# Ledger of designs, part 1: VHH binders against Probable fructokinase-3

Every score and structure here is a prediction.

Target 1, 345 residues: Probable fructokinase-3, of Arabidopsis thaliana (Mouse-ear cress) (q9lne4)
Amino acid sequence: MASSTGEKGLIVSFGEMLIDFVPTVSGVSLSESPGFLKAPGGAPANVAIAVSRLGGRAAFVGKLGDDDFGHMLAGILRKNGVDDQGINFDEGARTALAFVTLRSDGEREFMFYRNPSADMLLRPDELNLELIRSAKVFHYGSISLITEPCRSAHMKAMEVAKEAGALLSYDPNLREPLWPSPEEARTQIMSIWDKADIIKVSDVELEFLTENKTMDDKTAMSLWHPNLKLLLVTLGEKGCTYFTKKFHGSVETFHVDAVDTTGAGDSFVGALLQQIVDDQSVLEDEARLRKVLRFANACGAITTTKKGAIPALPTDIEALSFLKDQKKRQTNLKFSKWCCTASPC
Unless a header shows other numbers, all headers, positions and changes below count from the first letter of the chain; antibody chains aren't numbered by Kabat.
ipSAE, averaged over its two directions, is called F for ESMFold2-Fast, E for ESMFold2 and O for OpenDDE. V2 adds 0.75 times the mean of E and O to 0.25 times the DockQ between the complexes of E and O.
Where letters were taken out, [cut] stands.
Atom coordinates printed by the task and the answers are left out, and those that the model quotes come from them; centres of patches stay.

## First folded at step 4 (VHH; framework vhh_7nfr_2)

Design a01 (from n09 with Y101W)
Fold by ESMFold2-Fast, scan of step 4:
Structure a01 (fold): chain B 345 residues (1-345), chain A 122 residues (1-122)
Amino acid sequence: as target 1 above (345 residues)
Amino acid sequence: QVQLQESGGGLVQPGGSLRLSCAASGFAFSSYWMSWVRQAPGEGREWVSSINTGGDSTYYADSVKGRFTIARDNVKNTLYLLMDSLKSDDTAVYYCAKGTWYYDSSGHFDYWGQGTQVTVSS
């Protein structure tokens, strides 16, 4: 349906929300850590909050434990303007927890409390189908594909959203330690590949899915399918590469002093979806798409300048201020290069 | 080592039917999209069809839509192309390929079979 001017399209993000426990001291094993800080997390939840903070309309669909942590997470979504009518609570299972530490030798230790966690137990029959049908964009990841009954809930939600005319956005967000095997992960991810209109992968995920070490356009295009509208490959500090039916190219990111990269990819996705939800013709206009991707890169870069994911997600005002500051820095850099190479002033 | 072995080609009259098979080994067949690509005498390679990992989504070139059906058996690691209402223009060597194809370029497939000849003649 067409809406009146000023009505915003709804972006529904489907999947997990959890608490990451980050050690207060670096360089020790999980058992040696004297304490942990709670960091609310989950890529789909981060995307929903990113959309909302940029002034978009967002809802989250998922399941949490009927416990202090589950209600805390639902409260964080509400506080950040995310519609919580898609949230279910499980009375038996606990809210998902993840513990991670960086050892002194540079290796990461992971410990997951998901045996099963509440997010894994979301059933098809408890989905808020009216909320899903109202989505202009339906976003999801891969963690919800790992086990039943959530896999079936994921598949039903995708089908309902697609039948209602939503744009399907997929960020595989591969977390290898959560999968029974790399083969199972590849199988499940590729089984839904052709359902999505937009797919974002990292360079690591591209290598994993294609099993090709060479990161070039040929490798990325081996994952293209006829119904895909946009394929994005994120390259960390090098920015991103975009592919459409008509054009492809790259957009550089911004140089910042990174403190914590957690949530940067989710920030990028949220910004992208917020910019295109009300005008999908952007996907067919290279100049407009490049501007949207530059904005998304700015949001991702800002997210790395602060600790945590959710606290670091920018508002629209913060993103615009950042872009103005980067323009001033670019002007200063150009002037310095001119004076050094042309002649003494 | 990845290996793809096509079979089922041959000489057939216009309007006839043929079933091609591709036996795959050396990789996790059920984890990959599979495609059929053909090359007619004196012409470049043309993408024909692709199938997703689960076999529930299929894609066809406009020239073969409604006449060809792609299918897979993940237990037997075998890819199929069921060809109906064959035309003289379908005469080509048919290749089984690992992966997806969107563009007219053969550069997007990393593994190819040896091919099987299909000749449609009256």
Scores: ipSAE 0.000, ipTM 0.361, lowest interface PAE 12.3, mean pLDDT 85

Design a02 (from n09 with Y101F H108Y)
Fold by ESMFold2-Fast, scan of step 4:
Formats: structure tokens, C-alpha cells, sequence
Structure a02 (fold): chain B 345 residues (1-345), chain A 122 residues (1-122)
């Protein structure tokens, strides 16, 4: 009913939110670690917070345990300006937990507490449909497709958002260890592929979904469908490649002293969606799309300069300052190059 | 190794019908989108149609909409193209491909099958 009177468009992010437990010391096994730090996690939650910190309107739809951790996570979303009206709590199941350690040999140990976790118990009948219908952009991943009843809730939320006119944004965010098999992961991910207007994959996910190690345009375009408005392939330090019906190209990222890459992709997605939510014609204008992708790359880069995902997500002031500093650095480098070429220093 | 074997081509009169089949092996057929691509003599490859994993979503090139129907049988690992109201312009070698194949004139030239020849002539 409330479709457009000068307010910022709402971006609704659907899926999981959990706690990662990261050891206080590195180089020991999970069982040998003397203590752990709580790090809130979940790609859909990270996207919602990224949007909000950049000055956008964001809501999160998902389920948490009716426990201290679930209420802590909901509090983090509220504190970061995310609308919590889409959050449900499960009395019986616990909030999802993951334990991760980096061993001295460089291998990561994972232990997931998801048997069953509250996030996977979200039912279609408990969805906040009015909130979902108010979305101008509806964003989701693939963890919510892994098991019932959450898979059915995911499918219903997508249908309701699409029928209400929302732009559907899909980041598969593949987590192979959580799937019963690679075949099941491909089947479920590809079963919803043609429902999305925007899809972002990493180069690893592109290889997984196509079973082709070649990162060329033809491999990416094998995943194109006629109703897709934007396909993005992120290439780490090489930036990203974009594909539309009329044009394709690449945008370089920014080189920074990376401390922790956690949440960089989520930051990129949140920035992209925040930039296009109120003007989707950007998707049909290559010059404007390139500027948006440069901004998204900046947000992703900033996120790598600090530990954790949520604490590292930039504000709009931080992102704009970073871009201004990069432009100033480029100008200074041009003057420096001129000086050293014309009169060696 | 991915293997795709097309069949069902032949000579047909304008206005006639043909059913093409593609037998797939070497991959989890039910987990992938499938497409039909054609190539007329002396011309580039042209994307014809694509079908999603479950067979409930289908897409067609403007040149074939309303005349061709793409279908799949995930139990038999077989892709189909039902071609009605055939025109002389439909004369081409037809290839099946794994994925949502979108082709341009500078495009991808490797196909897993030998193709099946469709000739529309009196």
C-alpha cells in the first residue's frame, strides 16, 4: 500500500545470523584454546548492517534462539539501525554457533552447533509478510535453503517480495561443509537462479557452479538468464567483473593493508544495494554502474582493514573519506611521477 | 567426461515438425540448466532456448518463441526440443549445451556433442 513518498527504499535481508567463536590465541587446536571471543556472523545480517551504516534503510528477516545469544544478536541489529520486526525467536532450539581455529599448520578447524539451530526452524507461517511486501530490494543467500522448514520459508519470502515488486538480490554465499553434498548444493542454488534480478558470485563459486576452472566471460555467461539484470563475479584482489544484457566489463579494487577479509563480500553487496535501491536505472547505465561498483569495492576494501565483519563495516562518512583520500593519493602520485621523470629526486 | 549426444534431426518441409533429443552423461544432469544452440552454414552460433533444473522455467530466442518447446527428463538424463511450424531459416546444426548458454558473435565455439542437422526444404 505505501509505495513511494520521498522515503528511502527498504532493503530486506533474509537468512541466518549466528555467533562465531574465535580463539584468543592462534596456533592451537579447538580443544586446546584457553578462551574464545564472540564474533557475530551471518552474511545476510552483515549485509543488513552494511546497508544501515551507509545511511540506508534495512530490515532483517530470520530466526534466533530464545536465549542470551539470540537476544544479543537481535540487540546488535537494533544498535546498528536494522529493523528487527522480521526477527522470530524459537523457544526449543538454540542460536546457531560455530567454533573456528587456525592451527599451527595453517589448517582451520570448524565445529558447527546446528542440530537443529533456531535459524533453520523458521516457518512460512511466522514470516512478517507486511515487512517483506514493503521491501524495494529483497536480499538472500543459500544457507536458508539447506533444510526444512526454513527452505519453505525462504521460497515463500521470495515469492511475496517478488509479487510486491521488489528487486531480488542473490548472493549464494556457498558454505560447502553445511550442505549434505556438493550435488545438493548445486541443485538447490540453481533451482532459484532464474528468480533473481541481481546475482553476485565469487570466482570460487563460479568454478563450483559451472565445474569449469576457466574464469572467462563465457563461463560467467553460461550462468546468465534472460531476466537477470546484473551478474557480478568477484575476483578478490583483481576486483570484480560485471555482466548486463547490453554491456560487460571489470572494475579494479583498492589495495589496502588487509588484516581480516571476513565480511568484505557482504560489505560490497550492502554498498551496491544501498546505491541502487532508489534508482535502478543505474543498472542500464555503464558509467553510473562503474561508479557504484567502485564505491562497493571501496566498502569491501575498508572492511578488510579491521578485525571481524560487523566492527569493520564502514559508515557513509568513512567510505566517502576513503574515496576522497584515494583520489588525493592518485593526484599526488601523478605529481610525484612527473617530478621523478622530469627531474629525478 | 561430459558427453552430450544429439539426435532427431533430418529433412522436413516448411511448416513441418521435428523433435530433437540430447542424451547426457558424465555429470549430474538434474543439477544443471540446459540449452539449445544452433549454427546455420556460414553464420555464427545462435542461442535458441534454455531450461532450468526442474523444467518449470523456460526461455526462448525471439526467432523461435511460440514455435519451439524445450523440455527435460531428469530420470532419463535427456533434453528435448520440440520444433513446430518450421521455416527455411531454421535450417542449422543444433547443439545441446550444459548451462544457461548465452552466445554472441565473438563467442564460445566448443560443444560437447557432434550436433544434429535440421534441414527445412521442399
Amino acid sequence: as target 1 above (345 residues)
Amino acid sequence: QVQLQESGGGLVQPGGSLRLSCAASGFAFSSYWMSWVRQAPGEGREWVSSINTGGDSTYYADSVKGRFTIARDNVKNTLYLLMDSLKSDDTAVYYCAKGTFYYDSSGYFDYWGQGTQVTVSS
Scores: ipSAE 0.006, ipTM 0.409, lowest interface PAE 10.5, mean pLDDT 85

Design a03 (from n09 with Y103W H108E)
Fold by ESMFold2-Fast, scan of step 4:
Structure a03 (fold): chain B 345 residues (1-345), chain A 122 residues (1-122)
Amino acid sequence: as target 1 above (345 residues)
Amino acid sequence: QVQLQESGGGLVQPGGSLRLSCAASGFAFSSYWMSWVRQAPGEGREWVSSINTGGDSTYYADSVKGRFTIARDNVKNTLYLLMDSLKSDDTAVYYCAKGTYYWDSSGEFDYWGQGTQVTVSS
């Protein structure tokens, strides 16, 4: 079937794009760092690029500063094949910046420079409505809900996409330090919960939203709503759990030597959306959904093997090569077990 | 050692055509996205076109859509830019660029070619 496809459906990703400044030396404070590397960031932008690198059609809707950094970020989207017709520039505000401290245990600490940044100043009247209406899938996060006027732009974009028949994909991508309070974060995130067709949360986000430390099916299903088609809970190195109206289960991920986990969740989302945009019946077929989630897990795993988010996002050839190598590795492990335990070599 | 070598530039009249080539060596060419970037006199670098690893997905700047075609030959490790209906505004040095797997302070490309000059004038 690989030899013929119809016109590819457009995946529109809505939200923030920013620059992370990462110290050149690990384990130092921001004040002690002798230098920083620029790393483009923003979960919605990472998703758009992930889709494009896998051969899908992607567009980004958001606002950047009318500055060197904003134009650099727009250039990165264009060079990675993302449609930039949804990008607006703010003359008054600067492009969002974050400074990242990498702890000795590998944990990231953020210091945000957003007060306000251009990404939070997107207005409803600036939206490219024709682009949004052309979406087969409309993807978004929660940073764009934090403040006006971007909250109103976010709500309008969702409504326009939904009325045009797009599948709505939501990854809350919780960043607690950016919210006025945890209660405000929960309130705003849950206020749009019943609008989405697909929702992905991490285990940390599941605990946050439910205020329940138990990671069982009952806790996950407390977030289900009648019109939801797929709920995903990502579990880091343990893979993901999926819930639909008819079935639920788990798909393990791949063991890799991770050097940087930045963008792995975004890579997973981009791969999922790219695989289903032209055939949403996958969401009603457990065997096909499991294959899609295995592919998404592979893309996420590959992203951890390289530094940064965008530079680490796999191409379709890289993802397929990785999957073939993993099957070969598993075959070798099965042979070794057979030889040593069932039949001496 | 990564090497990118552009060729095919020259002087052409408005409305003319040129075919640019980029010979790549020292890396797994078929595993990377490839791009064309140009720089006009006195201006910054402008992205022109990108092509995915398999050559089945192509992307273009609005200024060149419908006039330029990017292509690749993974057997020959060669990137192409087919330029039709050339305008004076297309005058620039054209660079072949390899995508990076690591973000550093120099940007999103880790290797560039030497460039090939395209001049569109009467």
Scores: ipSAE 0.000, ipTM 0.117, lowest interface PAE 18.9, mean pLDDT 84

Design a04 (from n09 with Y103F H108D)
Fold by ESMFold2-Fast, scan of step 4:
Structure a04 (fold): chain B 345 residues (1-345), chain A 122 residues (1-122)
Amino acid sequence: as target 1 above (345 residues)
Amino acid sequence: QVQLQESGGGLVQPGGSLRLSCAASGFAFSSYWMSWVRQAPGEGREWVSSINTGGDSTYYADSVKGRFTIARDNVKNTLYLLMDSLKSDDTAVYYCAKGTYYFDSSGDFDYWGQGTQVTVSS
């Protein structure tokens, strides 16, 4: 009799992990900032931690610098219960860095140190194929498609996971400034579009990929393909829309006092994948899917109430407490209406 | 802004062949799935075939599988439908569509070309 850790389906998240540097003072340009705070970043890493914090089993596959920052990031993954056996270290290249600020005039400034960074140098021949083959869900983004040899590693990892029977989950996580051109970004993203079982886009990404400002069901369905099981469009404070072969609809999110929206989409994805990894029949049952999406929206909403991505990702206890409090508020509102109107329903 | 222009339709005898073409402009053709959809007289729209961005994955309705071949030329921004062993039931207006319409229902022509008429008659 050993540990029950292996009983849960493994979610493997593939891609970049980096350090974001955010100004110590708000409303200034990058050059005006007197200092920066280090914030661990990378959408695939955020998804892996989100899964693990919710009690799921997660692993990260990617490459970091063999430097203080790379080992710090690997330590953060380990501390948050993420399997690190898929992490490679590059002796020559540094861990990726991003500097970003939102100026007082609303303009966003950023600067990337990826010349190349270690994550760009992941090779197909250094992938932990046994780990990838053990995945029930294989999740990935688009930053790993931008340059070789990492693009080839990405394609190899997808092929190995798919051949092993994994559900493929894609969040394009578009970062236009990292691409040589918008046209190259569309070309690479759409080149792997038909390989995924689940795709989540934001409203901004939907507009970018379709070149259509209208966010209607027809525009979303123009991105549908025969192998797709679920297409999700996230709408920030308006919640999300979902599309399947048999049904489509919308699920509202929760009203919270948002402090920082960083990682909310990653939290949503991690929660979704954690809820379906051991029961994929949810994707064919609208009532159950709506319940899962409500849970994912709760996790995303909680993530906005705290600064940063990783520190703001909820535990299962926090998510369940939040949902219980929402039910209690809903019950209290029912009693209030009954007392004031004498017609509760 | 998006323009799709079909051609190659006409009258053909049962068992004959036709090649439909669709010239695309106003969007990044190589970045989008493309589809063929048809509408027979008095019938609803029927999805016929879809092709992925690279042209290496193709999908067909059961009614045309083994008889029709979808292809694309990303240099010329042109979509093709090669139609062999044509039957009277293939008589329809054929539309080129941006994206995929795996489902055979659509209430709107915004993403479609003007259509090309195919008539199979003895």
Scores: ipSAE 0.000, ipTM 0.369, lowest interface PAE 11.6, mean pLDDT 86

Design a06 (from n09 with K98R H108Y)
Fold by ESMFold2-Fast, scan of step 4:
Structure a06 (fold): chain B 345 residues (1-345), chain A 122 residues (1-122)
Amino acid sequence: as target 1 above (345 residues)
Amino acid sequence: QVQLQESGGGLVQPGGSLRLSCAASGFAFSSYWMSWVRQAPGEGREWVSSINTGGDSTYYADSVKGRFTIARDNVKNTLYLLMDSLKSDDTAVYYCARGTYYYDSSGYFDYWGQGTQVTVSS
């Protein structure tokens, strides 16, 4: 008979966590770089930490290497308040690594240590099914679909969460270099498209999936399906466009001095999920949804103002302070526009 | 170049059956939802049915539910509509369309076939 004593709904994020090695100087090839900075990454892990930093309840389900890097990453999740009961360690494979640099010709150079990495070796029989069943929201991406046995683990986790009544949240988080081909990426991503309740894509991902360069409502709605509750298209500096069964529209983002856009989309997703996990009726109320999306845009914008993903993710206090300051700035601009004319004011 | 070509229409008696086919080319057919939309003389377009990319989820307008079956063959890049227990008000031009419906609107379809005429009459 004991009811919940005010426990928040659990958001379970499923997928990869890895280390990005970012060169200490730009404009050189990977072999010419004199050194690298270690940056923890992985879109599902970033979402889990974003939820937790905003005061939500989050867990991560994935696999890491039984190595110094895997244990470091698990420690980062723990230190940021993410439940680690869904983390497995592989004794044979290494933690996933990515080396990324910007060459002098402007091209990004990538070198991946994923042959195979521990994150892709997660098996269905290793899943913490009780943790997954306890999810009110189950969030995932597409890297976990690329290779077996992790693809089978991904599919089983989705089925278990859906059967338990979880809201399924999908951010394809397309990483073309990790896929055998663009055609295989489209096929695998679209094969699970209609299973999700909420889908967020970027404009780049929308173009990739539709093969249409026109970023209009018609193009976005070509990805709609009858059971989808919310489709979101993020448009960088233009904000985001939302589509539901009853309404669609756009919410502007915030102009900030952007230093590093890494993790901005993950921050947006984490903020959205944290805001709706305990009240899904928001998805049926346009005014309330617009307010939630404005909050999510604020979190994404804040994340761009600092280097890295995880270190830049805002707390709820930081996000609310930012929104208050933006409202004050907007009020001052409106006063200037409407009070003072040619002369006098 | 995207092409959709319908076939299988014709004249049929009430209570009869027809099988419509749509041959798709110029795009990754297996990556898209596909739909059938009809237009009766003097009327607007009416969504009839949609099928997901893998063919494991199907959706029907209430007017055709239980009588029509949508199917796809991703190897042959072909969409089908099996029409049973046809009624006079099923008379329309039937269009193959790329995309799916949106519950409170006619849906967003970016490519259409030329249409195939279905006439249900004596």
Scores: ipSAE 0.005, ipTM 0.364, lowest interface PAE 11.4, mean pLDDT 86

Design a07 (from n09 with Y101L)
Fold by ESMFold2-Fast, scan of step 4:
Structure a07 (fold): chain B 345 residues (1-345), chain A 122 residues (1-122)
Amino acid sequence: as target 1 above (345 residues)
Amino acid sequence: QVQLQESGGGLVQPGGSLRLSCAASGFAFSSYWMSWVRQAPGEGREWVSSINTGGDSTYYADSVKGRFTIARDNVKNTLYLLMDSLKSDDTAVYYCAKGTLYYDSSGHFDYWGQGTQVTVSS
């Protein structure tokens, strides 16, 4: 389904969509939790919704259970303006669920309804190839690499998108507990590393993939490949570091009272892709790239000020309002610095 | 800009005690859950302990429960880990970490400090 945004380039996000069940109270085991809040999630789905809320065109490619939860998730995508023509439903498997809590004894309890879950059962022959070929940007993560047949579907979708001329965007979105081993995770993630045009890693993911605790440019550049157009290392509230063939640098983020960091990275990615989808020359212009990354940092920061991922993703109006407020703070800060340095002691 | 600076590590004999500190700046410390995570040589990261925003709820890994105490001072923006009855298995780099321990579809820990080395050896 074509979006009312018309002529804008399509961003197709590929992978999992699921429900996280978050306890209403902490310090109790999963079995003893009195209630759970349904938090629709999945990094690829969060990216698609982030793009759409910012006024971009987005589609989601993935598989859900043919159950109440799967249809609810598809409905959430539709309600948020995401094209659902890439969604398949599995009649045999259920929609992926995750239950996570922190016990009073300090142990994290994880219960995944993901073995097998519908998202992991997407087959290459089920892919909406026409939709994938229409992508100007094709975005994906790593959960879809963990098991077959979805790994083969993932590889097929990447190949089709790349052959059609799409910009390939990769956010490893490492979820260690879902992998058979850390070594398997590194092996699978690195097996597709050189195929992406844009890669975003967190500082935690950089350390994991390089096995190096030193967070320096040399460590980041060890992950560079000749055809990569942009490598981003997100540093939480420190902002991000960007690397291109011609330049590298850092963009600071914004001071906010964060409530929940869930989806902040997805918000950042969605904002970045929405800003560059119709003009990739931004990637070759440091001043323009810095402005885009500042916008992406603003979207990530806003997402941390509210509980959950999807409910916290900003609209373009919210992001622009936030940036206006931050410009006021910047002006006040420069004025304060001037006053404090008027008599250097 | 978030900054987490750990201190208080060192060499200690089995059965000894250490007090780790983490000085936090660049964010509203009192508004965040804080955690300690450790990494032993050749091992993955192991969560050790977490404390809620108010300091009235504390959580510990089974391996350290009854021996370690997490605490925070929201006036000084400092996180503490009081380690008692130390064992050789407690030898690791200890990291101060910002954020919740809840794992979800998109989340991970926002930020880690540089770490402080704890070596328990006779």
Scores: ipSAE 0.000, ipTM 0.135, lowest interface PAE 15.1, mean pLDDT 83

Design a08 (from n09 with Y102W)
Fold by ESMFold2-Fast, scan of step 4:
Structure a08 (fold): chain B 345 residues (1-345), chain A 122 residues (1-122)
Amino acid sequence: as target 1 above (345 residues)
Amino acid sequence: QVQLQESGGGLVQPGGSLRLSCAASGFAFSSYWMSWVRQAPGEGREWVSSINTGGDSTYYADSVKGRFTIARDNVKNTLYLLMDSLKSDDTAVYYCAKGTYWYDSSGHFDYWGQGTQVTVSS
């Protein structure tokens, strides 16, 4: 007991987990599709798995159906090292499902089984409050704000985590089709804006929330609040822009042959949170923050090189190997500039 | 060289209104976030409101939301606080504060004014 490095800080991710059903063939309607592949999804679940795969401690808080799919999803979280003590099962409602096809005319055809789904029925009184209180970082999105009773559960979980001293991390993860209106989405998202310590938005989300097409520092800073420690704007292939009270700047991402961008943002968030959970002073040191954001960009980039979200999330070994390869490539390019034809040079 | 000078305080009845002003000099006023901070008798300093460099984003403590309005005039280098529906709990010395950081005060200020007394009494 005399000395210890201490236990790794717990990152608790709150929200939805579901199954996307992706057709085995494209160009046909949902009713004409001969088969579907199961793709487990949900941004909060992806973040929890991303943290765990990178060697962090993660837990998931949410609700699933007491059905074959709900238990399958809980099993995926367990298999990936995510603490499942925050998972509730609903006896009446089913696990959330989404079916999506790309028609031959280029239009996406959607069918959602969320009428209501179990994830939307999480109640405040069934939350694992001890698990939430143990969080050093509490992460959440916006789907859990759309309807009651889950909105009340979301608000209670945020309050309990904040009172226990957790860093609150918010990724709005806007899904417009699930909201009653764009105005309602904007209102609900902005109603909890000043509660978070860290917020990540995409450039599309920045435009949506500000209603301003100009993507400059002034537009981003219009979303700043004095209680924020970090505001991040992700820019796809251009990397990300960061804003703190002391400094702001941009970090480029890595060029990769992208196959599927699903889960890249979740990978980025998971990597960021894993890197700062045990040392939040990084948020006050620009050089250290830039290094963390470069790591997060690497994790996001790796995730685009494989199909799906969860299967594409990197391990710590994979992420470190990727960064070593980037450094080796840079060293080889630098060395090649000292060119000698056949003699010592 | 940096100077902040508050004015506009006074005695007002509950439910009344006051407009505070802060004249700034000695720095690039338009390049800094500005804030109002108050201190009631025998209590610590409480952040009240902040405004960004352009004046298009404003932030308020929960105790004053809906009652106070912060504004700035970058041509005149002046910060304002419009105080409506004043309560006895609003009795304090009000300080104009310049943020230490490029865009936010963060509760960390490098320069303060002398303060202006606001007393809400019946």
Scores: ipSAE 0.000, ipTM 0.148, lowest interface PAE 17.8, mean pLDDT 85

Design a14 (from n09 with T100P)
Fold by ESMFold2-Fast, scan of step 4:
Structure a14 (fold): chain B 345 residues (1-345), chain A 122 residues (1-122)
Amino acid sequence: as target 1 above (345 residues)
Amino acid sequence: QVQLQESGGGLVQPGGSLRLSCAASGFAFSSYWMSWVRQAPGEGREWVSSINTGGDSTYYADSVKGRFTIARDNVKNTLYLLMDSLKSDDTAVYYCAKGPYYYDSSGHFDYWGQGTQVTVSS
């Protein structure tokens, strides 16, 4: 049956949703590609869907174009069980588009249709404040900070959620090509750093924000602030490092045959937030936090085994099945190695 | 010019102990985090442990936590992995890596040499 909507805490994800146009052929420039496939994108939207697929309650707050693409994206959120009452439509601007290819030299080629796109035009006065006040967790990224009026809408939404008692979750999700300069990106990201309860960065983002190539505990903890409950440094498919007031450590991820890493970090975040939304005491219990992070790593790993972000996000049943299979594989591997390496003499 | 030379591997029985060493040269060893990574036959690379610049913070994979100890000697420019209560599952080639954590992304994962083979068997 349908999941209960009244008993679970609401996770509201704020920010952009767009369409990525991915070449039908790899290793070519954008101009050389004979065609493109459209893929729904946007880290905040991916997080909302990840939460919903795992059986959590999720809502999305953002703005889309009043066009075929905007309504298609809203439909995808609805089909995946995400509350759409926070979605606004702009008649003047179009839904954001990104054309992205991976060249044969390993470099990504970008062309953005965001001049400005509808997501950048969300105003403070059009926010669904009732929905935001209902959040037990309020999640956001940094793309919504780049341009006014959306920056002001972002700051207003964050303030309203915090005043209502929500836990604030921040994934900077740095996209340097969208910022006027690296210095402005660093300045804006750090300007809201002390507002969040949970922050997840990649190791590359940590180096960017600290401007320090030597990554020791002092460097990581230099980004700590008195109200921060959890700092996570992700290392792709290799796992994550966690820092709290009381403890720190690392949790290894799972070996899988990765097809596409798109959305793996968003899957990890969605899984983490879904697991802690109704019991924040997990953040003060290392054993319980490690178990949650292992689950989040499993969700991230599963997401890499399929093409695209949204189609690859696991259900709770899929994640639990994966974890059971990994335990069985680990047990069988130990027995196999014992039989192959143990001498009968 | 940057070189990492692993040693100390060998054949050991289950429950035994080994001490791996990595001699570093060509860079300011005391200014970098160091890590151990292993690769078992037919498996992908697995991060094992990392140590900070001063040696006062250490991190371990769940599979080895409580059994392995990472250490460094900044005077000798040498990284160590002290392996206790060895299991057949620990059979792998062990590599030392320059960097805070294991990641195999281009530009981040640095290691040199052939590694050192550890075989846990009778």
Scores: ipSAE 0.000, ipTM 0.114, lowest interface PAE 18.8, mean pLDDT 83

